# VH-VL binders against o27280, part 345

Target 1, 266 residues: o27280
Amino acid sequence: MDSMNVPEVLEIKRIVEESESVKTFIFSWDFRREVRPGQFVMVWDFRDEKPMSVSLIDPVRSEIGISIRRVGEFTDRVHGLSEGDLLGIRGPYGRGFELMGRDILLVGGGIGMAPLAALADEATARGMRVDALVAARTADELLFLDRLEAAGVNISTCTDDGSCGFKGFAHERLLTLEENHDMAAVCGPEPMMFQVMRILDERDVPAQLSLERYMKCAVGICGQCCLDDTGFRVCAEGPVFWSQELSRVREFGRYRRDPAGRRVPW

## First folded at step 14 (VH-VL)

Design P44 (framework fv_azirkitug)
Fold by ESMFold2-Fast, scan of step 14:
Structure P44 (fold): chain C 266 residues (1-266), chain A 121 residues (1-121), chain B 107 residues (1-107)
Amino acid sequence: as target 1 above (266 residues)
Amino acid sequence: EVQLVESGGGLVQPGGSLKLSCAASGFTFRTYDMYWVRQASGKGLEWVARIRTKANNYATYYADAVKGRFTISRDDSKNMVYLQMNSLKTEDTAVYYCVRPSYYEGYFDVWGQGTLVTVSS
Amino acid sequence: ETVVTQSPATLSLSPGERATLSCRASQSVGSYLHWFQQKPGQAPRLLIHEASNRATRVPARFSGSGSGTDFTLTISSLEPEDFATYFCQQWESFPLTFGQGTKLEIK
C-alpha cells in the first residue's frame, strides 16, 4: 500500500492546449484511489511542487486530467513538457463538490472552469440539467466551451470586453439568467465569487465555492489557516466551502493579506 | 453549430493526385486532433490519417495502406484540414470523411458528410 | 493490429422487436470500444462510446455492454428509424480499426 503523501512518477499520456496560456495534462490513474470534482493534486516537476485542481476525472478510461495556467517559472517549465515526459503526482487532497437536486448552475471565471468542468461531467452522467456561466476577460480566455457543449451543458458566456457573449462581468450576466436551480458551484477570482454568492443568496440557491488559497491547508503545509472573523479562526481542509460558511467570513471577497499580515483590498 | 465540410473529391485516373479539404466551424479547431476516415462502397470504415495539435508539434500518422502517398496537414488560422493524395490506386476509391475526435480524444465525435473519390481509368 | 469482428452480418427483424449485435476484438481493448449507426447516404453517427456510455441525444432504447474482447449493442424495442448499418470500432491501439458492420433490415 502506498502513502498518498509520496509522489507517484506518472507519464504524461496526452496534452491538450485549452488556450494560449492553459494546457491540460492527462495521466493514467488507478481509481482504487477515488478522485472527486473539486479536489486537487500536488504536481512535482522534480524541482518544485504546486497544487493543481483536477479538471478531468474519467474512471472508464482510468484517466485524470490537470489543467495548468502559465503564470510563473514552475508552470512555464511544465508547459515545456511533451507527451511521454514524467511528472510527480501526490493526492488527491481536499474537499470536493457535492451534487444535489436535478438542476445545477456552474459559474466559472478563467482557470476556475477547470474543477467545474470535472463537476459538469459528473452531473451530466447522473442525468442532471447543467447550466454553465463561463466568464473571462476576453473570448480567447474562455475555457472548455467545446467540452461543455459536447457533454450537453447549456452554456452562457460573458467577457469583460464583449468579444464573446454578454459584455460585462459574471455577476451582471447572472442577473439576466433564469434563477431556477437546486444548487450552484462557483470557481474563479475571489471578487467574482463574492458577487455571485450574494446573488445566489438572494435567490435562496445553495452554493459551493472553491477557494484556491486553501489548497495548501488541506496538505498540512501551512501552519495555520486564518479567516479573519472577529477573533475566530477557521482551519478547514478546503478548498470547497458552502456559501453559508463564507458569508460569515470577513475576508472573503473583500481583502487578502500580504506577507506581513496586512489587509490588501482586491 | 459544429460542422465539418469536405471538398475536393472527384474522378481521377490511377497514378493521379487529389487534394481534399475540410472546413471546420462552430468549435475551437486548434484544440482538436483531426482525422480522415474512408469507406469503400458497401464496405467498412478505415482510418486513413491523423494530425495532432500545436501542443504535440503537429505530429502526423498514417495507415499502412497510404503511407508515403498521402499527406495530412492543417491550417489553424483558416480552420482547415487537408489530405493530399498522390499515386492514387483503384483501391483508394472511397467516400472520405473528415472527423473530429471527442474533446480529450478517444472516440470519433463529429463527422463531415464525406466526399467521394473515384480512382478509375 | 487489433482485428474487430461483428456478428451477425445481417439481422432481419420487425419494429418492436429487440436487437442484439455482437462485436469481438482479437485482443483486449479495455473499454475503448465504440458503436456507430450509419444510414444510406449519411455519415456514421456516434451511438455509444467506451462500451456503455450513450452519446448526446441518443435514445434510451440503445445500450452497450462488455469489456476486454466481447461487446454487445442492444436496441430494446426497434423503431422504424433504427433500421441501418451498425459499426463497432476500437480505440485502444493504432491503427484504429472498425468491424465490418451489422446490417439491420426490416423483415
Scores: ipSAE 0.589, ipTM 0.809, lowest interface PAE 2.4, mean pLDDT 88

Design P45 (framework fv_azirkitug)
Fold by ESMFold2-Fast, scan of step 14:
Order: structure tokens, then sequence, then C-alpha cells
Structure P45 (fold): chain C 266 residues (1-266), chain A 121 residues (1-121), chain B 107 residues (1-107)
């Protein structure tokens, strides 16, 4: 919650290579500004600013981590940085995940495991039982498996190509797993989240889903942060939404918007 | 590969009964509402019945023309939807289609090939 | 009930020509108007949903427009496979209702 919305210039303390395309950047953080799993920060490389979910929250070491996938010019520049280099960080922004019950399910696709890894840490610290379904296109795109295992999480995997675990999509794997969770948290490509939400709704498992693609402004007051049917502003009201809130959104899971605001299928 | 396969159609006399079946495959059947739509010779598509999912307490809805005579049901363990047709009239003669809607329940997405019901004396 | 009416009943055109098909609702259906193609002996196939959204694998020559009570399906350049019957259908209110169809015939 930064009233001035001014970026703080922070030194990159440590860089963890999660995969060939994903790195986690770790910074010292003053926890007088609370940050929760599911929230995001604006990362500024002194040319462009992009929203990134917080993937590590460690108040004991006074550190936060931000996991970034290499997908374009901004992320290519950030991936070129070294320990000791500087980045601007402002935030945190958005609503975080809420934990309830004793047994929770996490379903993550690709980089969507990043905010869920932070949630897994909080849930296990609270003594909750955590099951995670980690999905990716290929085995080398599965993220945070070692971190989740170290935290005591019960892990299931699936890959589209069958190179690790179940061969198929996250929702197909979910159909083969137990239905005994008190809540679920889901983050990944919207078509995957949509299919997973439908299954969890049928099982009467309340789910929270993170909509990272809409985080185009820091404070949620621009039109590009709104969903078509409901008028939700992801930066202000999200990025985390309960499944009941998303069930009425026609855009969710079907299409996205290009820079001109045109509807583009997933 | 999403498929809906209807069966149970045939020739029946007025006042008779038939039970149509629809076998679904290639998708998570239990999470979709299911519909029956019929088509009389030539044109004239007409919605007949709807059954909702378990999350919506298997609620059923019928067109006025068939209300009280037809019963829609489903068996999620077998991926089946059914249409029990009683007290059949000559006006019920049509090809009957089993139809899956979109998730938002705002358009018909997948249709079976249909099964012909002829009610004639 | 909401009545939907299609015009013309029959449209005779040659391959390569543009086809324009109309659908009118007796009361506003917003954008909840869909178009289906049906060939003899086959089930209807979804072409356009929610007035203007092309269904998966439907060629770019098909487009839909309109809102409220007045809707149009356009085929920019007819292919031989496009000669079929086209139906519009509203999903604003129950009972769900269909137009009587427009038959597109080779001239």
Amino acid sequence: as target 1 above (266 residues)
Amino acid sequence: EVQLVESGGGLVQPGGSLKLSCAASGFTFRTYDMYWVRQASGKGLEWVARIRTKANNYATYYADAVKGRFTISRDDSKNMVYLQMNSLKTEDTAVYYCVRPSYYEDYFDVWGQGTLVTVSS
Amino acid sequence: ETVVTQSPATLSLSPGERATLSCRASQSVGSYLHWFQQKPGQAPRLLIHDASNRATRVPARFSGSGSGTDFTLTISSLEPEDFATYFCQQWESFPLTFGQGTKLEIK
C-alpha cells in the first residue's frame, strides 16, 4: 500500500535460475509494508514498468522474490541483469489469496506456480495440508517442484506432451485426484483455469483464481484493468477472485484483448 | 474428440411412448447442462427440454408443448442423457437432437446427429 | 415469447458472390443471437455466436453483425460448400427460439 506510488530502487540480492526461461529475483524488503501471496508489484527497469507477482515472502530474512519468465523485450533486459544491479519496485498491489480450512489444493500452470509457491509457504507454515497439481507443456517447464517438496507439499504433475507425470492437461489430471479439499487456489493460462474452475464448482470446492494478464496499470483506475461483463478492475479488486465472481464473466477462459482492445482467442 | 450419439427413435402410434438416449464422450459431461432440440420436416427447430448439473440440483425445464408428457434425465456415471416421451402426438414427429451448450449457457455448441421419431396412425 | 424472423426465405446466388442474410427479433435480444449452418441430412453447425464471434474453424469469409432486434450474417465470397440452410437463434429469453431459415441455393 504505497500512497505516493513512487518506485523504490532496490538492489538485486540474489538470482535463482528456475528453468531456462524463468528466474527469481530476490530483494531485501521492509515488512512494515505487508505483502501477501497473490499480490503483485510493478517492476521498473528505468525504461518500462511491468506487473509481476510476488513468488517468495520471507519475513525472517526480510526478503521478497519475484519470478519472471522471458517472453519479450522488457523481460529479456531484466534477465540480462546480475546480482548487485538495481531495479525499481513499487507496491504491493491487489488482493491476496485467503486461506481457509485444513486441506487445500493448488493448481498451477507454467509461471502461474509463482504466486502459488508463496501461498504454499504460508499454508504449510500455518500447519495446513497442501496438495499441488503442477502443470506445463513439457517437463522442463515445470516450476518450483524442489521448493514445494522441501515445504512438505504433496505434488502431482502433468505435461501436455507426457514428458513428466500424467500425459494431458491440468483439468484431465484433476479428474483423477481426490475431492476432499476445503479450498483451492488456481493460477495459470485462463483456458486451464476455466476448466479447473468448472470441476471444482461441481465438487463444491470454493476456489480462488488469479488473473495476472489484466495487470496493466499500478492502481487499477485505467479501463484496460476491467473485465468485460462485471466491471472488475484487476489491480484494485483482483488479481485474485473467487470462482463465484468469475462464473459470470464471458471473457474469462475464452479470449483476451490485444493492445487495441480487440478480442483474441486463447 | 467431442461426440454426442442419440438412439431410441422409431415409429410409434399416437398415445404411445419412446425413450431416447444420448451417449456423450470426449468432454467432462457432468459439468454441462444438456438439452434436447427437435426439428420437424424441412425447417422448424424447437427447443424441447433442459437438464442442469448436480451443482444446480439437476433442475429440469420443458417447452410448453411437451410439459407434463416428456421427462429429461441424466446419469453422470454413464455420461448419458435421456428423454422419456409419453402420450405422443402426431405433432411430436421430428428429428430429435441431443445438444451441449457453451459453458456460459448462451449458445448451442455441440450437436448430435439426431434420431428420427415418427408418430403416425 | 420472442419470435425471430429470417429473410429472404430463399437466396439464389453464384459462387464468388456476396451473400447477406437478415434476422429480426420481435423484441431486443441484446447480442444473444447465434447463426447455424445446416446441410441436408446433417445436424446444425454453429457458425457465429453472440452476434459477431466466429466459432472455431469457421472460415474468415463468414461474419456477423447487429444488436438489439436487427442482425445480419454475411458471406463475403461464396464457396460451393456454403450452399446450405442458415438459421438464427436467440438466447435472451426462454423458450429459446429459432428463425425459419434462409436457404442459399446455387443460381
Scores: ipSAE 0.000, ipTM 0.411, lowest interface PAE 15.9, mean pLDDT 84

Design P5 (framework fv_azirkitug)
Fold by ESMFold2-Fast, scan of step 14:
Structure P5 (fold): chain C 266 residues (1-266), chain A 121 residues (1-121), chain B 107 residues (1-107)
Amino acid sequence: as target 1 above (266 residues)
Amino acid sequence: EVQLVESGGGLVQPGGSLKLSCAASGFTFRTYDMYWVRQASGKGLEWVARIRTKANNYATYYADAVKGRFTISRDDSKNMVYLQMNSLKTEDTAVYYCVRPSYYEGYFDVWGQGTLVTVSS
Amino acid sequence: ETVVTQSPATLSLSPGERATLSCRASQSVDSYLHWFQQKPGQAPRLLIHDASNRATRVPARFSGSGSGTDFTLTISSLEPEDFATYFCQQWESFPLTFGQGTKLEIK
C-alpha cells in the first residue's frame, strides 16, 4: 500500500443518521486503493486519529462509508461535523473477510453490523444467499435493517428487551434458526461472539469473527495487539479471524485487554 | 413490507390549493430524504421537491416550475411527508408520487401508487 | 439543466426479440443514469441503477451500459410482461431530470 501511512484529506459527501448514536460518513474514494469488507481506516479530525471499520464499499459510485458510534470526545466532535467538512482518512488496514460457498450467515451485535453490512453487499453481488441475524439491546439500536433488506438479505432480529423480533440474546435466537450455511461471519461484543461461535462449531459451520479490540493500539506495523497463546495481532493479522484460530485463545469471551495490556474481565 | 401511500389529490380550480400527504411504513422513515415526482397523463416524469433528514437540518429543494408555490415538509414522529401546493395552474395537473431514494441516496428506489391532482375549472 | 433524451419514442417488437433503448444526456452524467419500467396504471419500477447495475428481483435479460452522455438499456429476449414504457433519469445534478420515455409495444 504505497500511501498507507499518509492521510488523505477528504470532503464529507453525505451523512446518514443510522440511530441516535451512530452516523455513517460517506466519501468519494479512488478504488486504485482497494478496500475490502472487514478492513478499517484511521479517521483523523486534525486533532486525534481513531480506527473505524469501513461499512460501505461502493466502487460503482466511487464511494466508501464509515459508521461511527458516539462514545467519547473524538466521536462527539466528528458527530458535530456537516456535509462539506473535511476529515483525514488513512488506510485501509487489516485483514478482510473471505467468502466461500453459496450461503452465508451474518451475526451482528450493535455497531458490529457496520463491517457486516459491507460484507452483505459483496456477498449479494456475488450471488450468494445471505441471512442476517441482527442483535441489539433495544429496537432503536438495531442497525442497517433497511439497507440489508434493500440488498436482498433475509433478516432476523433480536433485542434483549424484546422491543423488536425475538426477545433474548443473539445466541438464543440462533438456536431457533435454520442451521445449514456454508459459512458465517460474526461481529459484536466479544461474549456474544463466543457464544455464537460455539453454536456454529457444533453445526460444523466455519465462521469468521471480527475482533475490534486493540485496533486503536497499533496501525499494522507495531504488532502490540496480541491474542493470548497464539501470538495473533488484531491490528496486523486481524481484525478478522477464523473460529478455529480463536478456539485456542484462553481469553476469548472471558477477558479483554486494557490499553496497557492488562487482563480485565468482561 | 415497505409502503408509501399518497392521499389528498382531487379536482381543484386554477389558483386553488391542495395539501398532499404520504404515509410511510415498513422502514425507518427518519433516515431517508423524501421526494415528490409528478407525471402528467401520457407524459414523462418530473421531479418536484426534496426534503432532507434531520442530520441535514430538513433542507428543502424545489423544481423551478413549482418554486415559491409548493412547500414540502415532514413529520418523522408520524412517518409522514407532505406537499402543500398553492396557486395551482392547469400545467400542475398530474399524478403525484411520493418517492424514497436508495439508502445512501443516488437513485429512486420505492414509489407510492400516486395520487391524481386535476386543475381545471 | 441537464436534458435527457430517449429514442425511439415507440418501439414495436414481438416476444422473443431483442430490444435496445437509447438515452442521451446533454452533458456528462458520469454513470449516474437509471432506468425505470412503467406499466399502464402503475407506478414506475426501478430496473437498472448507476448505468449497469440490475435492481433487486429484476430478471437477468435486462442489462444496462454506457457512461458520460450515451446509455443503452437492452432486453435480450422479450417476454409478454416486458411491453411497457421505459424511462431513463439522471442523478448527476439538480434538478433531477427524466427522459420522455420509450414505449415498447407488441408488433
Scores: ipSAE 0.686, ipTM 0.846, lowest interface PAE 1.7, mean pLDDT 88

Design P6 (framework fv_azirkitug)
Fold by ESMFold2-Fast, scan of step 14:
Structure P6 (fold): chain C 266 residues (1-266), chain A 121 residues (1-121), chain B 107 residues (1-107)
Amino acid sequence: as target 1 above (266 residues)
Amino acid sequence: EVQLVESGGGLVQPGGSLKLSCAASGFTFRTYDMYWVRQASGKGLEWVARIRTKANNYATYYADAVKGRFTISRDDSKNMVYLQMNSLKTEDTAVYYCVRPSYYEGYFDVWGQGTLVTVSS
Amino acid sequence: ETVVTQSPATLSLSPGERATLSCRASQSVSSYLHWFQQKPGQAPRLLIHDASNRATRVPARFSGSGSGTDFTLTISSLEPEDFATYFCQQWESFPLTFGQGTKLEIK
């Protein structure tokens, strides 16, 4: 446990540009500290620390990968780093995905494909049939298609603008896909995940969903978590939750809270 | 379908030059480092050159046998990788393969069909 | 430079037999050793990467083992299409180096 609370300074071994806004940073990793798909680490640039989902888990090469989307000052600084530069990593933290059955559906939106790509590797290694629905605003924002194809994953795509695959949203595409899966894993924008969860519930497919907002709560950084419309404080372990757990939360997929605590629609 | 198609091979005299081209399709070319590997008739494989992606400043690397004579380059807008070969020697005679590594590097997973370069007087 | 050496140079077997091909590195390459199959007039095809991981669509009869300096490619029951040349290759250090090949031929 002590090693999880102290950042280890690691050298960036490789950097892969996934898109104009997403890079994967690869580090040598001592797998005496186990990592599972769906878990995250705290990335420290010696100034700020942010939670990032693990997107590659490769015990054969003794490597982990962390995929980071450029969205602000911290991520801009990290994107400016080169191979050989140093970052602090502590963790892993949080609940990982659980695999069951013989087939799995992955539904990922944008950077939400990062933890799902790691899960796809584990599922295929276990001999499961893996179908992935990869969603983004445009074709250029679809992530990990080549990696998933190389792993033997059956891929369906959708883009809001129709530039690749189905024209429309993930939940609209899901309605046109095979209904029979033993389980599903979903990660992406909360409104997308809510709509996908609803369809999977109707199909009696148990689903696990990964919520970024819970990564800091799992580490204990956030002393107050609120998922309901009344301001009720919830400190559940995350970031991965079963759909049955999320169905009890009125805020999920409907509202978020601004810095003043006001309900704001997604 | 992932494909790499080489072109530009042929017969050239010692001291001459050739430029090989490799057209990539069926994958996101810009995210992969690209390699050239050669094979002389009936012999083993030999790594020749490597070019990295924009994220790694298009860094280039060469085998000692070709350093200073060969230049690898890429055009991400056209999904092309090139090998400019100058001051060719008879020992450069080989089939030249354009090769894509695994997604995060570490092994060669996709090979082109190869293009034959013959250096002879 | 890390030299990888394959043995035997030629292996003569019949369909249905087990083939065992060896690759030795002059210094440790950890598990960063890969196996390729090459048929006359064709490009090499990846079979096994990182010592023991079978590539996509490669038949289950192919398996790899080893670490450090000693590696083995095993074909559990030879099919006619398996008679080809096999190369090992290390990715521990640059320059990347290949073995000289083992030719598997019909007895």
Scores: ipSAE 0.530, ipTM 0.788, lowest interface PAE 3.1, mean pLDDT 88

Design P7 (framework fv_azirkitug)
Fold by ESMFold2-Fast, scan of step 14:
Structure P7 (fold): chain C 266 residues (1-266), chain A 121 residues (1-121), chain B 107 residues (1-107)
Amino acid sequence: as target 1 above (266 residues)
Amino acid sequence: EVQLVESGGGLVQPGGSLKLSCAASGFTFRTYDMYWVRQASGKGLEWVARIRTKANNYATYYADAVKGRFTISRDDSKNMVYLQMNSLKTEDTAVYYCVRPSYYEGYFDVWGQGTLVTVSS
Amino acid sequence: ETVVTQSPATLSLSPGERATLSCRASQSVGDYLHWFQQKPGQAPRLLIHDASNRATRVPARFSGSGSGTDFTLTISSLEPEDFATYFCQQWESFPLTFGQGTKLEIK
């Protein structure tokens, strides 16, 4: 019996509205089952099960948090729940982020800030200097700014429409920031991550990137998953990858898969 | 640059009413539950009221000492939290603090400077 | 309601000495016990949250310990600015409750 593969029915302890489209659901958690930033859990609403990155890891309070964006039928139902309601949780799954050095850059787009917020908490607890570049389409969609500020994180923002911070995309903002970091962690839309990775490679900053579209594969549900040119088994190695592992993958940042499994340009 | 600024305190007669305001700045106000905590001269701190966010239907909670007399409310469009105090008693005399909890709740993180309410003839 | 009791009511010490302040809860509060410092005319300042975690920019000489019902705040070597009133507060259950305070004064 592997307790990670058996869903626990847990009570929603708290709900926090991060934005009009994102809520964080907080549960009591037994930390004999360790959780690391970058890992995910399967969330079960007793009809459907979906992978969600862990966005809060708090062993002191014995709590985890899961941040969910409202994008479809499953997430609409979950967003309709109240504190005291129940959800099934199993996991954690996947490879988490690794921390090294004294300085880290976090680059997050939209909901991609969720796993990075958990990483920021861990990095600051270790005494690392943390710089975060938080990107979204509009100011109202920037996530976790107050949480990051409370943790002592140095924050830069950018929005596509210029409503907060730099007007433009994450990689354009990153080009105006020429700080040295021992490592970086990146999570967001795949085209954004690809552009950011290229800049970090030119700066000789080792980066870890979280490919959320591969989270389901990491639990062994889909044996067909791989990273194209490399032959890597995403279901065994993801969702977090080092930039060196992604440098030879032509699909990364250029193509996605439709429901039929066909390559479609971003 | 996170700030909470209380106003509306003053001298009021027993049985009177007073409305306290708290202006929040430097953070995303709508994301936080907000609290009022009071302190009488030479006494300890006493929790008074709590208001939750929209995600929790703006639920309100009160200490037994003020239940039925005080009403906490918020206006997220103005980044304001309020405390309407009715049927004031001399024992309500205290400095009233507007307080923001930690990001996911659980401890008091940011306190305003306080506003003095004196209930006396 | 969970009653929180602090002892001693007043602690008289000299700069450079170690201060040990106690807080007891009438029921288990787990680790949901916090410590605040208050100077005359000022709002309380968070020092320690969740029994043993120092708040941001709080000096390393402040430490917290304990769990369940018995908690301690320790100041390893008193500085002049540390002479203030200290409050503990539980967040395990509502209503939220504070201790009556320990006044740390110069001997």
Scores: ipSAE 0.713, ipTM 0.858, lowest interface PAE 1.5, mean pLDDT 89

Design P8 (framework fv_azirkitug)
Fold by ESMFold2-Fast, scan of step 14:
Structure P8 (fold): chain C 266 residues (1-266), chain A 121 residues (1-121), chain B 107 residues (1-107)
Amino acid sequence: as target 1 above (266 residues)
Amino acid sequence: EVQLVESGGGLVQPGGSLKLSCAASGFTFRTYDMYWVRQASGKGLEWVARIRTKANNYATYYADAVKGRFTISRDDSKNMVYLQMNSLKTEDTAVYYCVRPSYYEGYFDVWGQGTLVTVSS
Amino acid sequence: ETVVTQSPATLSLSPGERATLSCRASQSVGTYLHWFQQKPGQAPRLLIHDASNRATRVPARFSGSGSGTDFTLTISSLEPEDFATYFCQQWESFPLTFGQGTKLEIK
């Protein structure tokens, strides 16, 4: 609807520090504008606008949450805000995750756990068995462990430095986990997602992957949010893709695109 | 394993003081607002105090019955929350529970086993 | 202050029967009403949050309903371990307030 494309100025109802670098901002939301896990919104601080995945969807409390990692000027400013301050929110946008079967594996890296945490809430509410592999560089960067545990999710962790759980990368940890799942959902750094996808394909587990690529023009007209061989626009056909769709993309896991649309290696 | 363990309860005379402690383990303590809730023998539950996280400047809130007499505080480096109880009255006699809310606040999720405070002469 | 009132004060039933417990708020609390179970000598245990959502590891026989000022906790078929005191609690406004409790006792 056209109301989705006009930023609504909303009051920050609550702020939760997820880690040293990540905060979740919670807003009252009118669920006549349906929001699904895997969708994103445009967050406007009255200077710049950036896409952020929805990390909490709570129709009972009429709230949504967006989790923001501190990585630059815009996010630094937003992290400086307090409860009661205002932000513009536009959306939701994009294709969300689809749930199927009795059990699901979630594989999240860093801030990629944000959309997966919302998906975990929906999956558990539907009575699904949820296993989550949460990966980060260090223990302090593992997100939502307490939230996932409270929801009844079975959690495995891995850190690059071995400070929590398995020492190593997500795909290395995945090789040591049970192979029996009806589906999987994956979100994190693209190289991680590529390795995880290959393992899930070998196990014949259908997987959905969320691409958090450069999305500056996701709701604009510039076309920079395209995948190389397929011509997929992340905002129009994503950010969530099935693994069989991504397996046809030469660019996935190998190259990214700069703001000018040039292919650059990871 | 998420645990809250209270200590510091006991018998005290009216007008006396006690400091209750709550040791938290098994979760990221600094992320949660913390609460104290009490219950007199055979009676209902009564919210006593709340302390917010660093992100909210450690703001504190109290029930009218204890405001000015009780002080809630926390030490995130030790995963501890405290309740300093001054000018105790016989009606303060209760089991005091340290309570953790749900992840984004809104309902009480985890309760300690409680510590008994008896104010009697 | 929002006053929360429970009824009945005591409910005497046998295993296998259905239990229906009521909770009324003095003003609308939306769906911000929660139910707790407490056994003698133990801390309260969360059963239902936000009117109708079962807490983790709570059996399916427990269900909650209602919105605004009128709420119900239902236990479809009582098990021996269900005989306990039940409290409702609102989180719409501070101070947070609890009902006086409904004691479910074996007949």
Scores: ipSAE 0.660, ipTM 0.824, lowest interface PAE 1.6, mean pLDDT 88

